# VH-VL binders against o81304, part 2

Target 1, 187 residues: o81304
Amino acid sequence: CSIFANPAQRAKRKLLELISEEDRGLRTQKDPKKRDEIVNAIESMTVIGRSSITTDDSLSATWRLLWTTEKEQLFIIEKAGLFGTTAGDVLQVIDVNKRILNNVITFPPDGVFFVRSDIDIASPQRVNFRFNSAVLRGKNWELPLPPFGKGWFENVYMDGEIRVAKDIRGDYLIVDRAPYNWTESFV

## First folded at step 8 (VH-VL)

Design f4
Fold by ESMFold2, look of step 9:
Structure f4 (fold): chain C 187 residues (1-187), chain A 122 residues (1-122), chain B 107 residues (1-107)
Amino acid sequence: as target 1 above (187 residues)
Amino acid sequence: QVQLQESGPGLVKPSQTLSLTCTVSGYTFTSYYIHWVRQAPGQGLEWMGSINPSGGYTSYNQKFKDRLTISKDTSKNQVVLTMTNMDPVDTATYYCARDSGYYLFYSGMDVWGHGTLVTVSS
Amino acid sequence: DIVMTQTPLSLPVTPGEPASISCRASQSVDDYLAWYQQKPGQAPRLLIYDASNRATGIPPRFSGSGYGTDFTLTINNIESEDAAYYFCQQYNNWPYTFGEGTKVEIK
């Protein structure tokens, strides 16, 4: 605790507190008051993060989902129980130098759904991506899925701990740096 | 058959609040974002805002942020536009439209309602 | 806001001719650009997204091209049903913005 905590640190702390018990966004979908509080906190982070460079090599990491509004990810997380499993960590694995991004939903102990993408840096805060392929994999099987689409996201705030992004549809993503590096297995 | 239909009052007095409803059918309500777009008589199109029907998250054209609320009622398959302090310059046909976007992807507004004319006059 | 400027604003054409409509953005929108058709008394219809991809059910006589700030909608072999207004729309930046429209008229 510091009596001289700057406004940026206070705004970040408020955001992280607001999202901490929201089941990565599943609870927020049913709570308009909490939704409005979180969105307002994100806009405060956007102001703080304005003019920063968020697309240099520090963007390269395994990013772990803390909270999102994105309906497809939330649907998969919510419905994992229908298939006898639960969603584990949900990740964005980014390597700026190799120009790749993998979106990953894990289903421990052996399951994974991931989407491979190429990326390019459009500006100091914006990344374009294009989906290459998708894979649903279990312990002893793998199912390739058709690739589709392209889009962008903008990192409205990033520091050594967290990243806050807004995408082409207006959905938000809040992630932290995982304490591990995710890699896909070779067949 | 996928269908969007706008409904609401055709005439509103200045300073009053407009409420329009977009009712959707023929698809799963939570699968598509809904946009509101208006068109003044003889004029071009103006994007007003959108809603993610899973959770009710909205994006607004800043021009309207103090007057505009977009909300949803999942049980009725409806999106509602509410706009306060109406002015004669707000006279327009109001459309709802869906986009066929996927995860982090937008592919344009592929299905539109027929529109509803709202006249703001004393 | 990104301003989308369309030229021409009115385009008379003869059936069977090709036609092209230009759309220029005030700053780069990459290829996040859609084209819509609007016939009198009707809602807009999506023709093209991502600058060059035809929407479902759109005839191949419609094509789009461009990247960055300059975009073109081309209509080959104009048919009488193609008389309409045509609008471009960018979705690179919030708010989404539309061009003023081009009226295509058949003689």
Scores: ipSAE 0.543, ipTM 0.835, lowest interface PAE 2.7, mean pLDDT 88
Fold by OpenDDE, look of step 9:
Structure f4 (fold): chain C 187 residues (1-187), chain A 122 residues (1-122), chain B 107 residues (1-107)
Amino acid sequence: as target 1 above (187 residues)
Amino acid sequence: QVQLQESGPGLVKPSQTLSLTCTVSGYTFTSYYIHWVRQAPGQGLEWMGSINPSGGYTSYNQKFKDRLTISKDTSKNQVVLTMTNMDPVDTATYYCARDSGYYLFYSGMDVWGHGTLVTVSS
Amino acid sequence: DIVMTQTPLSLPVTPGEPASISCRASQSVDDYLAWYQQKPGQAPRLLIYDASNRATGIPPRFSGSGYGTDFTLTINNIESEDAAYYFCQQYNNWPYTFGEGTKVEIK
């Protein structure tokens, strides 16, 4: 007997299975067929979550990247080796109460690239955001970068474990709740 | 000039419903959160709730969750506070205040209305 | 709810001297802390935001410091016009909460 007895859980399981070996989306970039399968599964999740509120306090968390089509993130992950490092967890840290969102790419043990954003809850599922600043940080150095835009994403499905989102550029994001809380360190 | 102004009845009977209006001017209405804060005579400040004028979504102090509704009228640049079942303990000066954060991020309340005294009495 | 505790509640100050007001949060509010001045019959006025940033038009004699749970408002060279109530407020979490207020009186 499977614990995934309801349609939502079955669809979720299927989606997670599809993305499990895709290296956060790197492999999918070269496999359009697989991408389409994943997108179709995401669309199924969209239908399942269509009447849910996905922008309430439960959105506040450290979200860890499982799979995305976002090119910039994938590029950084893929090319990290060129800079003598390896990408660790890719995170999206959201605090609804503070109305902030930080996009984070870690480079263990001490490296991190993060973008600070303000957010606005635009609808039960949509979050607007504006980039405020970006920082590339090493162990003993920091390089600030200027802000570079705004946009929105829609959380089409969210539960106690994962979140599925579509953004303004047509990219997809699948994240889970990280087993730890990421916080910005201040120098 | 950025201005907020509260308006409504200065006297409400017990069990009646209070309705206050905050009229904003001098800036883009949808660009800033509006908060409601009250202050009982001789007492401190109490945050009641807020509204995002862009989408109309609200946050409430759970103390008032069953009685308080905050809404907006974009066409009039107004935010409305409605609180049911008023009691003498609700006697206070009621303020609306703008969040200083542009694009709806928090940075304190930089613009306040003058406040309106609401007395709940038989 | 996050409880904000101010000390002292009353602070008599001689003109020209500094005044310091403490605000303690029951849990960390990072730097999401504001200070307000309120004179009798008036609405509060924002003095400091994000713990240490002066709001527009606020004189340099007003300064804020602190992070996490302990914060301080300092008024250097107190002037007669500074007689007022001062409130701290956290905006780290819903609901927003204020300190009890400190009455600054000029001797």
Scores: ipSAE 0.005, ipTM 0.591, lowest interface PAE 10.3, mean pLDDT 90

## First folded at step 12 (VH-VL)

Design k2
Fold by OpenDDE, look of step 16:
Structure k2 (fold): chain C 187 residues (1-187), chain A 122 residues (1-122), chain B 107 residues (1-107)
Amino acid sequence: as target 1 above (187 residues)
Amino acid sequence: QVQLQESGPGLVKPSQTLSLTCTVSGYTFTDYYIHWVRQAPGQGLEWMGWINPSGGYTSYNQKFKDRLTISKDTSKNQVVLTMTNMDPVDTATYYCARDSGDYLFYYGMDVWGHGTLVTVSS
Amino acid sequence: DIVMTQTPLSLPVTPGEPASISCRASQSVDDYLAWYQQKPGQAPRLLIYDASNRATGIPPRFSGSGYGTDFTLTINNIESEDAAYYFCQQYNNWPYTFGEGTKVEIK
């Protein structure tokens, strides 16, 4: 019997422990040592998931942000207070069959910023995306924003609970399966 | 010897709050996850939630999302379960169990308390 | 939630014979599967973790197998002391979920 039986589960546990108090990555921005530790843990997960398919139907879900290095998302989360609001869940809603991905930042109870995208499955682990539209919505108002950008991310690890991804910018994303399904009418 | 022991009221009235304590001994308290699992009379096991070694992070079964809180008191080597708005359907034996949640080893829930029966009745 | 289905729910066994209990998951749990033994009036006892690894102190007559959705607990050369309920548990997804339990009775 190997002392490293089920390494994926243990590695995942370690990763989740590391990010549990990092406030989705805000605290890590000022703690490079911790960031490096988390990145190393992600690399371990990458090795574990190297031969896995992470772009099949199991990718279809509402994914909730646990931790990221993506500056844009972190900026929005951090500065939400400047606009008299607080960031709630940050989501990626993916439907592989419909080839769509929505990036969502909620501002409870009534605010939401979401970006609609088309996706293309580029490989067993890579997803290409193209932004189509963006909307900032309040309780009784909506502000459409012009579409911008394209890119890709690779799910280097995914199981029934979490997904770990690296993107075109070199950023890292750790998400779990949200306990709810988000739709545009969610808020 | 590694031991877990549940303690708390054996009887709770409907709508009242249950508080159970899991006292741990025989090992380094801050090294392991602690789970709570309950079992209704003659029924199967139901996972309720866990708390991580540091006590700074918890996970709950969504079934209990609005009622359940798990916390740690490291000074007393105790984990506390609090569950509000108890109902007769919550009558069960409640267990705390250790999870070998070390980063290198996982052996499931390897040590259990003896369990404590909680009856919810008017 | 992942549903764990055990079969049979009751299993009478003659001493010295083997017993097999099946556990099926509603979706893949890889090898994140544990087996527990529970005797009357006692807390569950961990038998198997990661589908096939015996916990500390567990006799070799207990063995687990399977991956994905189908798992089996085998008790070789059943003994009278093995009379108990047996539960499978997945820990691939939150929440952790258990099977209904199988009552093993000694004839």
Scores: ipSAE 0.008, ipTM 0.602, lowest interface PAE 9.2, mean pLDDT 90
Fold by ESMFold2, look of step 16:
Structure k2 (fold): chain C 187 residues (1-187), chain A 122 residues (1-122), chain B 107 residues (1-107)
Amino acid sequence: as target 1 above (187 residues)
Amino acid sequence: QVQLQESGPGLVKPSQTLSLTCTVSGYTFTDYYIHWVRQAPGQGLEWMGWINPSGGYTSYNQKFKDRLTISKDTSKNQVVLTMTNMDPVDTATYYCARDSGDYLFYYGMDVWGHGTLVTVSS
Amino acid sequence: DIVMTQTPLSLPVTPGEPASISCRASQSVDDYLAWYQQKPGQAPRLLIYDASNRATGIPPRFSGSGYGTDFTLTINNIESEDAAYYFCQQYNNWPYTFGEGTKVEIK
């Protein structure tokens, strides 16, 4: 244990411990005490991250879902059997320089649900996005879907390991940097 | 048909606790966020907070945070607003409303309940 | 909190004429702005989202415009059924906030 660990390091460790066994948020949906603990820990991270720039080049990465409150992602993860598989990694792939964001739910070995978006940086912590298109792809078929709409999220905390965000609907997202690079394979 | 229906007492006394229920039908309860909005007589609308029924997550207008709780009962397709320490200034029609959002989107509140008038009088 | 200011507070209109309602935000809300109609004794009805997009089923005589802090709801060819209160609502920041409303009356 560190003799001089600062409050920020303790807050981050607490958050990561709280979310580590929550099945990316599925278990949290059934546990109001755990929910409150995690949200309080997120608010602590928000205070720590105030005034930081979280939209610079380091935002460009393949981000992997650790925990979310977002109901559509959680529904898809829970009901992956409809696609004939289980949900794999759930990703947010960002390239700030190309102004691209792709939301990805993988269904190993061959399936993917994938949403293409444009982004722009609205402030030091806020990203605006606009959905362009979506694809549901199985083993030997693809189905284009007609997504539309726009919104924003704020990265209230970001470091070399994790990113914590809150979006226009008030949902939270906690992600880490994936150890691999994801790109489109078919479109 | 999609419907939201508020129910609860029409009269409460100052300092008492209000409990209102929003019952939804015509759609899958957990697919849409539910907001509570109130409107004092002859006045504009005031957003109070929302709940994500799939996980029970809430966000509150800071004005009400210390006395407002929004909760759900999935088995009854209901969300419940509970507000403590009522005051005559809280006299208003209380609405529940469905968030029209789709995956990370917000398109406004597309379906509203009829509203229920709550009068706070000593 | 972002304060939304509507003008005018009362707007008498003649059927067949256009009418405009202004909404000003205390800080930029980009185009995260909705308009609602509320007829007497009824719940609000969503008209416009994202400043200029009509909600499903809304007649084309309703249009919205604006960006940043200044927004306008325009009702072309006013009909008697358009007598109502009209509210703007921003969703750029939590908490969501509404304008005070504009009462549109036929005269």
Scores: ipSAE 0.271, ipTM 0.717, lowest interface PAE 5.1, mean pLDDT 87

Design k4
Fold by OpenDDE, look of step 15:
Structure k4 (fold): chain C 187 residues (1-187), chain A 122 residues (1-122), chain B 107 residues (1-107)
Amino acid sequence: as target 1 above (187 residues)
Amino acid sequence: QVQLQESGPGLVKPSQTLSLTCTVSGYTFTDHYIHWVRQAPGQGLEWMGWINPSGGYTNYNQKFKDRLTISKDTSKNQVVLTMTNMDPVDTATYYCARDSGDYLFYYGMDVWGHGTLVTVSS
Amino acid sequence: DIVMTQTPLSLPVTPGEPASISCRASQSVDDYLAWYQQKPGQAPRLLIYDASNRATGIPPRFSGSGYGTDFTLTINNIESEDAAYYFCQQYNNWPYTFGEGTKVEIK
């Protein structure tokens, strides 16, 4: 008998295996077949999590990017070298009670790009967000940027380890719970 | 200025349904969460639940989940509380209160209605 | 649910003296804590949010401190108009919960 007797656990395992060598989605951009396989696995997870609440207190965490199709994030990750740096962890920091979301791209050891957002819990699975500000920070400097816009994402699956989301742009996001807590003062 | 006002029956019979209306003014109605909080005579405050700015999602205290409904009428700038199967133990002053956030950030309940006393009695 | 315990429940204070009210949470609420003032026959009024920030229009004599499980509301140079009930509230977890309230009386 398999240790993954639970269908949800089997599906989760399959998904994680598929994305394990995709470099957060960079490799998938050049492999449509692989993308389709991953998307199909995400759809399976969507069915599994259909009746679950994924916007409660358990959503509050520092989430670390495992895989995404979001082009802007992937572009930043891919092109960081052009600016003499390398992208580290990509994070979503959510506080449900304070209703905030920070999207973070780290550039070790001292660099960070983060976008501040307000969020609204729109349904048991949907979070609406509005961008407020963005900051690019170095070791001893800071550059504020003027982000604008709003959108939403739906957490179609979430457990104690990972979260799978679809957003307003039709992109997919897979994250795990980071082993550390990121804050705005965290550099 | 920002104002909230509760309205509804001051007397409800046991087993009947309570309906209260919170009318808001002085700001964009769809920008803030609205909370309901009650206070039994001489007692502390009890959070009942909130409704989000759009009115599409609510969060209830589990104590009331089976008999409490909160809804919005955006056209009237009103939030409605409905609670079924009222009991004398539900006698309290009921408050609606605005979430301090300008849509998203919660820094407490910064504006309260005057409250409306609801007595449950035969 | 997180239980908020206030001490004391009754606090007589002489005008001009400071008053301190304690609020203890059954588990950590970080800084997700608010204080409210409620005068007789009135609705609660927000005094402090995020443990130590004064709400708009609140006099400087009101201050809040604490983090985690232990919090304090301090009223410096208490005035006759400060006679009221004071409540703490956590918003770290649903459901939000309040303390029992502390009655501040002027001697």
Scores: ipSAE 0.048, ipTM 0.670, lowest interface PAE 5.0, mean pLDDT 91
Fold by ESMFold2, look of step 15:
Structure k4 (fold): chain C 187 residues (1-187), chain A 122 residues (1-122), chain B 107 residues (1-107)
Amino acid sequence: as target 1 above (187 residues)
Amino acid sequence: QVQLQESGPGLVKPSQTLSLTCTVSGYTFTDHYIHWVRQAPGQGLEWMGWINPSGGYTNYNQKFKDRLTISKDTSKNQVVLTMTNMDPVDTATYYCARDSGDYLFYYGMDVWGHGTLVTVSS
Amino acid sequence: DIVMTQTPLSLPVTPGEPASISCRASQSVDDYLAWYQQKPGQAPRLLIYDASNRATGIPPRFSGSGYGTDFTLTINNIESEDAAYYFCQQYNNWPYTFGEGTKVEIK
């Protein structure tokens, strides 16, 4: 760690403190003042990250959800809790060289919902994606779902620990790097 | 039947604040973004911004950012456009329009209100 | 802002014949492009999204094509009810922007 905190480190610390205890965004949905405060902190990170390349090989990782405004993801997380299941890690698994991105919602012990997509790098901070398949899987069953949609996201800030993104629909995503790799387990 | 209806004043004096209301019906209010689009007489369409009614989050055309607020009232199925410091160049027909997509995707604006003409007297 | 340029601005047509309207973007918008029809005194009506997909209820005589910067709306077998203004709209970047419009007239 640095002996001396700089403005960028202070901005990052503030953002991470603001999103802590927000239940990945579920609490934020019900608190517009907190949401505005977090969005303002994201703008600070955007300014810090403005000149960086966030789409190089370091984007390849298993990313874990810390916070989002995306209603679809939050609905799925919330619904699991209401039926006695807690959603596990919510992941974005990216491999830039293979040009793939998997969005994953886990439902321990055996459940998973994931969406496979193709990606391409559109600019130093922008990634285009196109969904090509989706799967809902349980212990002894699997339900393929039709593919849907395309769009882009911009990684407005990325470092060795976190990534902050904004997408084509104006939603935000904050993730950290998992210390493990998630892989699809099906033969 | 999906319907959008604008309401508000047809005449506003320069420097005053405009407030327009878009009332929606026939679908679940929080399932679709609402856009505001205006059209000056004899001119084309100009996108002003959208609101996600599920949380009230907005995105504005930066041309209007300092003057424009879009808000919602979920209990009334309403979206409200507020624009301060009106000028004669703001004279236009104002439309609200439903986003045909969902939170992830945009597929155009599939249902529009009838529009309301707002004249800013010179 | 991405500037959308439509050509022609006025297009006289004969019923039964095809018509084409061009839309050019100042930078690539991939296929994030929609087409709208607007009759006098009415709100716009969505025709095409994602450059080539017809919206619900739109007759097959309307078709769209293009990718990147150059897009075309084609109306086959023009009918008298097709007299209207037609606008393209990009949604790759904010702000969303519209073309200036093309007036299609029967004569």
Scores: ipSAE 0.436, ipTM 0.792, lowest interface PAE 3.5, mean pLDDT 88

